VHH binders against p49116. Designs and how they scored, part 235

Target 1, 238 residues: p49116
Amino acid sequence: EGPLLSDTHVTFKLTMPSPMPEYLNVHYICESASRLLFLSMHWARSIPAFQALGQDCNTSLVRACWNELFTLGLAQCAQVMSLSTILAAIVNHLQNSIQEDKLSGDRIKQVMEHIWKLQEFCNSMAKLDIDGYEYAYLKAIVLFSPDHPGLTSTSQIEKFQEKAQMELQDYVQKTYSEDTYRLARILVRLPALRLMSSNITEELFFTGLIGNVSIDSIIPYILKMETAEYNGQITGAS

## First folded at step 13 (VHH)

Design y107 (framework vhh_enristomig)
Fold by ESMFold2-Fast, scan of step 13:
Structure y107 (fold): chain B 238 residues (1-238), chain A 119 residues (1-119)
Amino acid sequence: as target 1 above (238 residues)
Amino acid sequence: EVQLLESGGGEVQPGGSLRLSCAASGFTVSSNHISWYRQAPGKQREWVSTIYSGGRTNYAESVKGRFTISRDNAKNTLYLQMSSLRAEDTAVYYCATLSSYLRQFGDYWGQGTLVTVKP
C-alpha cells in the first residue's frame, strides 16, 4: 500500500506553441488543446493504480471522463494558455455571427452557455486558489469514477476514487488547517464538470484536427504511445 | 458562388433508414467544415452533425449511434445516413457550411429536404 499519487503526479506543465499568432486561429488553438489533451492522458497513464486496472478498463475510463480531465486542465493551465483571451475571441466571433445571421440562435445560445459555464468554473477554481496537489487529486477523483456505463471493474475503481478522496482530505487538512470548510468548497465544484458537453468542447478546441478521427477514436492510440512519441507531440518536434 | 442542394428526404416508418445527400458547388467539401441541421415544425433549427475539413466528425447527443455523416470527394457531396428513425426525427434537414467560432468562412445554407417519420 502506498499513496495513490506521488510528487511526480503533481507536476503538470503545459508548453504552448510559439510564437503566438497575431490573430488567434483554429490551428493554434487546436495545437494548444491537443498538447493539453496529450499531457492529461500521459498524466493518467503514469498512475500505477490506473495501470493496474488493465488496458480495456483504462480506455473505457478515459473515454468516459476525457472532457472532465480536459476541463480541469483548462482551469489549471488557464494563465499559461491565456484562456480568457481565447474565450473572449470566440465570444466576439459568435456575437458577429449573430448579427450576420450565419448560425442558428439556438446553437449560438448552447455554445455561449457552455463558455459561460467554463468561465464560471475556471473563475471559481481561481478564487479558491486551487493548488497543484488539489488539482492532481481532483483529476484522480474524476478519472476513477465507477458510475460510467459499461465498466467491468467498478468495485476496484470505487476503491481508488475513495483513496483519492481520503488523500485529498489529508492534504487539505494539513496544508489549510485553519480553513475547516475548504474541502467541501472544492468538492462541490466537481458536479459542474458533468454539465459541460464534450461535443461542444470538441467543436471549440479541436475543430482544426486533421484526419478522419474523433477524440473518442484517438484515445486508445494516445494511451498506447511510447514516451518518445508523447514527447514529440507535446513539444511539436518531428 | 457557393451552392448547397439537399435531396433524399421522404416518408419512412419508425425504425427505418434514409440517406440524405447534399451536393456542393463553388467550394470543395473535403477542404471545408460542413454540417447537417434540422428544423421540426414550429421549432428552431438545431445542429445534427458536422464533418470537419480534416475528416473528424461530431454528432448531437440525440442522434449519436444512429446517424453517420460522410462525404464523397469525387462527387463533392455530403451524406447523412440515418438509421433507427423516430417520430422526433421528423424535420426539414439542411446542409450548411460550418462557420468557425475562430474567424473562418461564413455559413451557406441549402433549401432543405423533408424527412417525415410516421407509421
Scores: ipSAE 0.006, ipTM 0.235, lowest interface PAE 9.6, mean pLDDT 82

Design y108 (framework vhh_enristomig)
Fold by ESMFold2-Fast, scan of step 13:
Structure y108 (fold): chain B 238 residues (1-238), chain A 119 residues (1-119)
Amino acid sequence: as target 1 above (238 residues)
Amino acid sequence: EVQLLESGGGEVQPGGSLRLSCAASGFTVSSNHISWYRQAPGKQREWVSTIYSGGRTNYAESVKGRFTISRDNAKNTLYLQMSSLRAEDTAVYYCATLSTYLRQFGDYWGQGTLVTVKP
């Protein structure tokens, strides 16, 4: 019934905390990242196909793929976030920690490798000049991944992923008719998302969370809050 | 509605220059891919250049190095700066944005503007 995504799902507007501090700190980085995570979860909840899977399946999907969605969001919002400035500040902090012997060298190497992979991914997406429609469908392909352990309704998830792939193919072939291999160049970037550690993403962006809670633990709460707010909009909020 | 209005066409000598404009209404130039196409009498419509939403540009091999596509986001206007014009560049030039039927938007084309390169 109709397309998987509507034009409203292309809109993805991140509002940054203001003003940016003179010296980047864990609070500012965490608030910025939390806003992007919340925006990403709200985006997912707005998709009728996602709602059709049911609350338990929805929660399991987002818990499995939040890091991939978040990373796509970082790439899409890199300019508005000044992501390069944030990553440079983190790298500077890590380099100073090596010099002062404050952190394990092995841990620093793992985090630096993750930053390199993230920069490489964001640079590749920027080089391809991925547009808002392409980002929306790439996020949908990632969201509707049927192959995560513990998922139910995998056949429905697979059908929604295939629909996302078909709609992306149609979009790219018509919009970028002059670039025969564009779709292939875009799709080969996606496997890199699965190689990035969610634990290291939490360390880089969510260290400032109150109570030292994991993203996995707060996802069900955020999804329930988003559902209530979303339903209020579609039913004519009280 | 989405409307595209081209201007700036005219007659020019070989080796001359022209700047074409495409004024957009009903959509945002900076958020969309916008292309220039051209059609000479009795020929197929030919893609000339595209500027993508993120600012990347691409050109047909026949115009590469001679034509420059650009936009003014504040004026919501697309431009095609043409230099070193040749007789084969004679055509009606169209500004276009393409949408898929899945998004319930049709193809949006301007009226065209005629460029004639006269020896």
Scores: ipSAE 0.000, ipTM 0.083, lowest interface PAE 24.3, mean pLDDT 80

Design y109 (framework vhh_enristomig)
Fold by ESMFold2-Fast, scan of step 13:
Structure y109 (fold): chain B 238 residues (1-238), chain A 119 residues (1-119)
Amino acid sequence: as target 1 above (238 residues)
Amino acid sequence: EVQLLESGGGEVQPGGSLRLSCAASGFTVSSNHISWYRQAPGKQREWVSTIYSGGRTNYAESVKGRFTISRDNAKNTLYLQMSSLRAEDTAVYYCATLSRYLRQFGDYWGQGTLVTVKP
């Protein structure tokens, strides 16, 4: 029984579409978000413990937690994505939609609340100075969550989550030994991820997807992709 | 108005060292979060390192152990000490500010300084 994560799982490099357009559009935002989603799925499927759970269980886990993984990825990659610029463009679009009477006030309120929650989450992670090892273990804690409705094999999932928690604790206590409360400050940020609507995330970041496709419906196909096809998605088209 | 001016770039051999500087005006280095980014030829800008208002630092995995971010509060200047330079470190290096609100994150950028690592 070695560690849950290897050093290779700490590396999380997002390659953005090039060039960045002068004016942001749905296709650029969707392509950027899709690359992050595929990078997150590739990260998850590379974990031996994840594969050991079997295809049905690992698919159910990712369906339950993809929004949490994606949001952690947004926070981790906020700088390389220029996430603030993307969110500002979305806010501008929403304000124009109010003026044109395209969306109901209730819907706009829900979407704005989601954006504010996302901004606060990303700001809190940046302020806490979360490093690559900490992000890897936070993603693992989220991935191996035994408490989603409808999951089977919950005892094994719980054991992997506990292993992730123990390894994060060991890392933080050794690396940030003089900051006794750091682990607690990091962990109390995680519940906020579950307050964020996956439906609103899809609407904000994945509206450019071809066809009437939900993220939930494509997850099984993403997880079954051949290595070359997967790598093509995360590195972008040559 | 926030202005950032990078300097210290140049040509070095692999394994060499350089120290980049970012002089700030209209902005207090010691009380804000400040990052270094770089853009290699034909590639997107990538994050390199951040120093937070509390003095904590964070680094991209590709530079961890080789680069050190620091600041001089008296000079209101940010530094990036680069050691063990590799050909893949060749890029224009930028400094950028962070804000409490994500909308303002990375909104203030410097002019950039070119670093070339020659084989």
Scores: ipSAE 0.000, ipTM 0.089, lowest interface PAE 20.5, mean pLDDT 81

Design y11 (framework vhh_enristomig)
Fold by ESMFold2-Fast, scan of step 13:
Structure y11 (fold): chain B 238 residues (1-238), chain A 119 residues (1-119)
Amino acid sequence: as target 1 above (238 residues)
Amino acid sequence: EVQLLESGGGEVQPGGSLRLSCAASGFTVSDNHISWYRQAPGKQREWVSTIYSGGRTNYAESVKGRFTISRDNAKNTLYLQMSSLRAEDTAVYYCATLSEYLRQFGDYWGQGTLVTVKP
């Protein structure tokens, strides 16, 4: 066997469209979010344990957890994305929409609550100063979640999740030896990811795709891409 | 509004050359990663080439050495210079950012520009 993740799985480099426009628009936000989603799915595809589960399981697993992976990616890349600026622009737009009676007050409330939960999550991760290794293992823990409905190979998925948890523990104990309770503080943040609605995430970040395609519908296509095509679109490397 | 408009396609014989253009509005081509894609009837969409915001380029193996992607920053236009064209290059060609490419998985493409290589 060997470790679940290698040093290559710690690298998570998001390249933003530049320059950021003076007035944020749905196209800029959607392009930025699409790059993060693409990077997140490429990260998952590169894990040998993930590939070993087979194509059908891989598709079901990512469909079930893409929102959790995406949210962890938002937290990890918050500075690169200027996420606080993006969220402030979205909040301003929603406040103007309620004044003009263009959106349901119920819907605006749901979206605002989602934004506040997202901000709280990102702030908690920043306060904990989560490093790249910790993010990689947290992403692995949510990716290898055996408890989503309809999954097959749940025993193998659970084994990979337990391996991710164990390797995270070993890393934290070695790297942050003076902080006895750091692992517990990190792990207690994960349940908050399950409170984030994937439909609201799509509305906030993928409005440019909504109506023509859903994230659920594109996942199988991205997972079937040849590695060279994947790398050619985002990394420019090889 | 962000928009990309393709042109320059046509009919050529095997071994011929064409230059495709992609005119951008609403954003700057030098500041973004922009790709060329193609789709032949009955086939899946295929990535062809990307020019990155830093000026680096990348190509699909099937077109490497025959196609050249470039941009003219003053005209805010992307180009694909195609040489040594083959029958297998016959397709509708599209330029897109990543988000626009992902949107197309909803079975919608813009007009694109048709390239036909006839024996």
Scores: ipSAE 0.531, ipTM 0.797, lowest interface PAE 1.8, mean pLDDT 87

Design y110 (framework vhh_enristomig)
Fold by ESMFold2-Fast, scan of step 13:
Structure y110 (fold): chain B 238 residues (1-238), chain A 119 residues (1-119)
Amino acid sequence: as target 1 above (238 residues)
Amino acid sequence: EVQLLESGGGEVQPGGSLRLSCAASGFTVSSNHISWYRQAPGKQREWVSTIYSGGRTNYAESVKGRFTISRDNAKNTLYLQMSSLRAEDTAVYYCATLSWYLRQFGDYWGQGTLVTVKP
């Protein structure tokens, strides 16, 4: 019973490492991305419906969709992160490397195509002026995706996804009553998230992670993290 | 000068396993990012796996769960353990220092080692 998301779930505030260095480096990008990933996972675990699915299902869902959640978070927090500046610096470095004839790597092309797709996605979301409620429901639709291989409780996950879709529809119809096509324009953006490679996202944003750890290995630990420990990770507070 | 020398390739049946090695000289594997790439005949070179300077690993989706990257710092050698091999894994496998362009963008490639998965 009750709504899938409360007003508490609309609040999504990223606290960035400060100050931004004059020249971007792997550690700054990784710390920024890690804070966004931690914020995204904490957001997910705060949803009562998510908690009701149980720890094993929660871990499987987040492992399957973290890249989609992270990319939505990048779009939502693009201004706070100065994401355009980060991506421009990366592209400039890649272009200079090609120009210097160091390597005509197809990998460089794949990375540039990924950055282009990410920029296009973020620009489309900005152009649509997606609000905090819309972002919260889009993240819920992505989180409660029943179609990932290996998931259990798929009927219950599908029920929560449908509830997210219905509540988004209600919100959009009430808030943007004169814009008949807004919901369709928003939802048609979601398939693009599935075209983005999680391995390239991990290379771009998480190369600075120390130790023999991957995002897959970190997910269970973040989901079990206590609130005080979690706040320490995203704010640096004692 | 940096030299990378791959070995361990060969012919294997579908479902089989192989371990590739990359011996590095003039380059310290423990201090740098180092990757495996592959190239099938007539296709573009594809990234397979990276082990980062901090020890973290990452894999292409097509090989995740089947391949394991590791290194022996004392031997200055990189490894790729390949399991559950498929026909589409047939390629020349290269060891390279190019893993991420902001930290370790370079053109240091090995000569490659051929892996052929035969039905």
Scores: ipSAE 0.000, ipTM 0.176, lowest interface PAE 13.5, mean pLDDT 81

Design y111 (framework vhh_enristomig)
Fold by ESMFold2-Fast, scan of step 13:
Structure y111 (fold): chain B 238 residues (1-238), chain A 119 residues (1-119)
Amino acid sequence: as target 1 above (238 residues)
Amino acid sequence: EVQLLESGGGEVQPGGSLRLSCAASGFTVSSNHISWYRQAPGKQREWVSTIYSGGRTNYAESVKGRFTISRDNAKNTLYLQMSSLRAEDTAVYYCATLSEFLRQFGDYWGQGTLVTVKP
């Protein structure tokens, strides 16, 4: 019955590949995105409630929500990533690929619409000035979603989601006591995350992965990594 | 055009030493996290060591105190100094960034460099 998240779970520090190349390329973007993905999975693994659900449930949850966690991470780390610059580089790469590879106009529109939705989400979070505690609880609400198809232990997952919602409410009411409707403004932003296509996110940020290896297929292995190996892939912090 | 090329492997007696090299091109070693991995025949890939962009290092428990990861920023090269080698250290050794690790996931790694410790 302790709190769902401790202060250690609020810390979310992305270490960017450096130096940033003079011209952004798919390798730099993919490395940056991979670091954020691993940081997000390491964050999830560190939650005692998550560990208590067991390996099979953990894998199913992360497979279902990695894109939502990743998108929240993009919003939270937008400044350190220079996300707007990365998105501009992706657009430029797509434009050049059209000229070279004859990509369809319909595909380009679909990808551009995804980029616009992502920018809108990140801008809304920035405008609300979401803090580190709020991001941690929003990620927990997304992680402990009982409504994904194929999940077992849905009653326990729902319990953890409700605990996350309650603790977020308590935090917001205490910290932003003068803004009665802040929590509502934050929570109405969450449904937009489910409109973000994981396939398009994968194409935009993980194009540097060669072959048919999908994020979905690697998740079980990432979650089974030893702690030292996991730390070796992200910030190096314990 | 971005690549990491391993070298320095060979055959060694138990208790011996080897220094592995990983030459980077199109990529800056000093400012990125780079890891050494190994894969023994018929076994899963195992993380060995990482040097972080800030210069910190981390090691798998099985190699701690015996292996030292380092880099030469001027040569854009990563090293793994291995000492007190054991039969269990026999493996093909690979260097990889996180994205390159993910790219090779489920597949055989690139060429790597073979280290054989003869019992």
Scores: ipSAE 0.482, ipTM 0.782, lowest interface PAE 2.1, mean pLDDT 86

Design y112 (framework vhh_enristomig)
Fold by ESMFold2-Fast, scan of step 13:
Structure y112 (fold): chain B 238 residues (1-238), chain A 119 residues (1-119)
Amino acid sequence: as target 1 above (238 residues)
Amino acid sequence: EVQLLESGGGEVQPGGSLRLSCAASGFTVSSNHISWYRQAPGKQREWVSTIYSGGRTNYAESVKGRFTISRDNAKNTLYLQMSSLRAEDTAVYYCATLSEWLRQFGDYWGQGTLVTVKP
């Protein structure tokens, strides 16, 4: 069999809304997050192994892992997004909500803990200087997770995950041959992605857009978009 | 606040033409990706066309050669010029950015502009 990912799957270029406003607002944050979400979904759709699993399995996998993919995307695109500035704006908005007694103390604590975990994750990835190939394989590892409930074809999904792990190991061993512990440092960061709530991600980055409708409920519609429409929306390709 | 206001719809005979407008406020049309979508009664929303920040355009196969998307930077307005209209083009037309497209799932749907192609 050929490799799980090709060079086209390593390219991950986020186009930000232009121009950046002088003062960050909910619309700019939501549009930026929407573009990253769509880019992440487009990336997943383009993988032949993913396509081979079939529509129902594809939908189930992405619904289960979109938050992990999105968070990896935030880390990968942190500089392009000026993520630190966006998080500061979100914190400012949250502080205004606290002052107006709009949120319970427990909920505020959960949201603040999520922001801290997100910042720590992105900082860890930045310090490791994770490259484009490494991000692509980490995204593939989380995408091809066989342990989500309700999945069919779990043996095929596991095989693709193992292939992603193997190809990541081969890449790191050849590219960073002097750093024998690099792969272990990278992989140990992944479990933290599952500790971050998709509900809180929705509150921080998609507030006011979807109401009581969750991103996982919208995922099937994104995945059903025609290829030409999907490419048009996220890459600007004709 | 960002707003997109559609207008220009109406009744037209088969083979006729209409120009739809989408007036934008709170962001710049010339530097963003903006799409036209349509929804016929009882059908799923369907993508029609996109104009990208770089000026490139893309079209759904069903409208290629008949519809032209454009923008007027001075007026901050997006247009959809429709020609050779067919009964199948009857729908409410919407303009949207990606975040506005997501916003529609929360029942925060704009009014759109109705196009009816009659015999």
Scores: ipSAE 0.413, ipTM 0.728, lowest interface PAE 1.8, mean pLDDT 85

Design y113 (framework vhh_enristomig)
Fold by ESMFold2-Fast, scan of step 13:
Structure y113 (fold): chain B 238 residues (1-238), chain A 119 residues (1-119)
Amino acid sequence: as target 1 above (238 residues)
Amino acid sequence: EVQLLESGGGEVQPGGSLRLSCAASGFTVSSNHISWYRQAPGKQREWVSTIYSGGRTNYAESVKGRFTISRDNAKNTLYLQMSSLRAEDTAVYYCATLSELLRQFGDYWGQGTLVTVKP
């Protein structure tokens, strides 16, 4: 059986709204986040192993892990997104909300803790200088997680996750042969992704959506979209 | 505060032409990827065309060669020039950015603009 991922799965190019507005607004942040989410789901959908699990399993996996995939995407695309600038603007807005009594202090604390965790994650990935192949395999390890509640075909999912781990190990050992502990340093970053609340990610990055529409509810629709529509939105390849 | 308002629909005969407009407020058309979608009664929405911030365009196979997407930056307006119209093009047409498309999965499309192709 061939490799889990092909070279096409290493390519992960986010196209940002350009130019960045002088004043960051909800629309720019939500549109940018929507593009990253869509790119992440399009990436997952294109994996033959993922397709082989079937639509119900695919939906369950992505609903369980979209926040982890999205956060890995934020880290990978941090420079092209100017993520530090976006997060600084969000922090500034939250500080102003405290001053004006618009939000509860308890809620603001939860959101600030989430932003701190996100910044630390992105900084750790940048410090490790994670490359495109490593990001692709980390996303695959996260996607093929057999331990989410309610999953069927957990044995097959675990097999694909182990294949992702093995191929990542092979890649790192060949490419970074002088750094014996690189793989361990990379993998130990993954548990932090599960400590981040998907509800707070929605509040920060998808605030332009109406309150009764959640990422969880729209995932099935995105996964059922025809490939041509995906390509039209993301790459324009047709 | 961001709004996209469609107009220009109407009734046409097969082989006819129409130009649809999408007026944007609260953001700049030239800075965004903006798409046209359509939905016929009782059917799922269908992607029609996209113009990217860089000016590149793409089209669904069913409309390629017949429809042209464009924008007027001075008017902050998106257009869809439709030619060689067919009965199967009868639908309500909507314009949307990706985030607006995601929002619509809750059936929260605006009114759109109705195109009816009748012999």
Scores: ipSAE 0.365, ipTM 0.691, lowest interface PAE 2.4, mean pLDDT 85

Design y114 (framework vhh_enristomig)
Fold by ESMFold2-Fast, scan of step 13:
Structure y114 (fold): chain B 238 residues (1-238), chain A 119 residues (1-119)
Amino acid sequence: as target 1 above (238 residues)
Amino acid sequence: EVQLLESGGGEVQPGGSLRLSCAASGFTVSSNHISWYRQAPGKQREWVSTIYSGGRTNYAESVKGRFTISRDNAKNTLYLQMSSLRAEDTAVYYCATLSEYIRQFGDYWGQGTLVTVKP
């Protein structure tokens, strides 16, 4: 009956930790990344269509796509996060490690390739000048992916994904009427998100988490969090 | 100057146990992430285990349940307790500090200690 997303779902404002450290460290990067992850999950749980699928389906969907949502969030919030500075510091460290041959070259190569893929993705999104409405619909397309193993309610998920695609098409045709191929250029960026290893994302951004806690294991708890608890996490109040 | 010195390697029978030690100087083990790696004959170097600055641990699937990583902060020493040893555990074992940005990458390597599992 109504649109899949409202104007409230276009708003995506990341609040960075304060104060900034003199030097980037694991704890600051982890706190910044955790805030983005919490913001992304809160965004998803605010969608009525998502709520209608039920808690078990919601948990399964987010477990399957959190890395894609997080990567889209990194691209959207790259300037606020100073993502280029973070990635440059990591690349510099890896290059120095390779030169000294002190670590497994194959593992360093895997992580370096992941960073280059992430940089390329963020650069392509910046070059396309993706707006807030386009990001919201791209996140919805990723969230309502019916093709992950083990999902229930796949027919309903597919219908929500198709609705997201149609509303994105309508928006782009009205807003960027002079650019006939813009929608195609945007949509062909999405397959690259599935080439991103969630394990390497965890190593780069969440290595500061205490305990042997995976993102997979905390997702159900984040999704059950009350709005006040969520706001406490994203502002660092506790 | 950062130095890592591995010891405790030797020849053991299948099913046996060994404890490896890594003595650190020039940095503090309790303040850093530190890992064990191994390199078997004719194979690439592989990660074995990490203990993080906060005390959490992680293990390669092949050693989980058989190996235990620990540290003694007063002695500034890392340990790897190996049990139920198999022929495929034969390797030179190295300790390395882990980058604070990236789990499983080390900044400093030790000289290694040989473990041989023979009947």
Scores: ipSAE 0.000, ipTM 0.163, lowest interface PAE 11.7, mean pLDDT 81

Design y115 (framework vhh_enristomig)
Fold by ESMFold2-Fast, scan of step 13:
Structure y115 (fold): chain B 238 residues (1-238), chain A 119 residues (1-119)
Amino acid sequence: as target 1 above (238 residues)
Amino acid sequence: EVQLLESGGGEVQPGGSLRLSCAASGFTVSSNHISWYRQAPGKQREWVSTIYSGGRTNYAESVKGRFTISRDNAKNTLYLQMSSLRAEDTAVYYCATLSEYMRQFGDYWGQGTLVTVKP
């Protein structure tokens, strides 16, 4: 009953650390990425359908899809993050590492391929001019994926994913009525998210985390965070 | 390596004032969102105040008008000026950035700095 997402779920405002340092470093990149990750998880937590699945299912879903949600967030917030500048700095660092023989050629190749895939994804979303409603529904489709191993309540998750797909279709058909193939162009972009390595994402964006912390290990704690506590860490400008 | 070290806590009487400090190393205070949290005896950790990278501030309702968050960019230090202290302000106070908070999520933040408002 009622829509899966409300207008409040369309709002996705990232507040960046500022000023941007003259020379990008792992701390700035990690802080920016951490803010986006927190925003993404807080967004997921705010969905009534997500809450209805229960804590254990919520944790399993986010552990399975955080990289997909994060990548959609990178695409959506690419301008605010100056993502192209961050990626260029990472590429420059990798090229310098090749010159200094600090990393193996095979590892550099894997990381460069990941960056290329990320850039292509973000560029495709930008070219399609994906709006806030479309991003919200794409994130919901990714979040409510019933096909990850070890999930319980898969029939209910599948129903929520179908509801997200139907509401996206209705939105696109009404808002972009002259573009009959827009939905197909948007949906065909989603499989690429699953081809991106969460381990490489973690290495690229979260290397600045203090101590030996994996994203997988902290997800349960972030999901239990109170709204006031989250709001104390993250703000968005309207 | 990013590190935040709290100091300035102590014992005061109701209505008194204290200034807490959070010395930062390994990153620039002015370019980050930094918050003060506290944990009172027998209670969950609660957010107290945030200073945003742009200089804007925000406060928990219970401390509005009594606490002031600020920073000294030259000293790379965050401050919490506390006035009109009450018994319910008794807590261990912690400062945190988002990435530092994530590192210690689920555990109590270091030692913090203890503030005791003597009944």
Scores: ipSAE 0.013, ipTM 0.269, lowest interface PAE 8.2, mean pLDDT 82

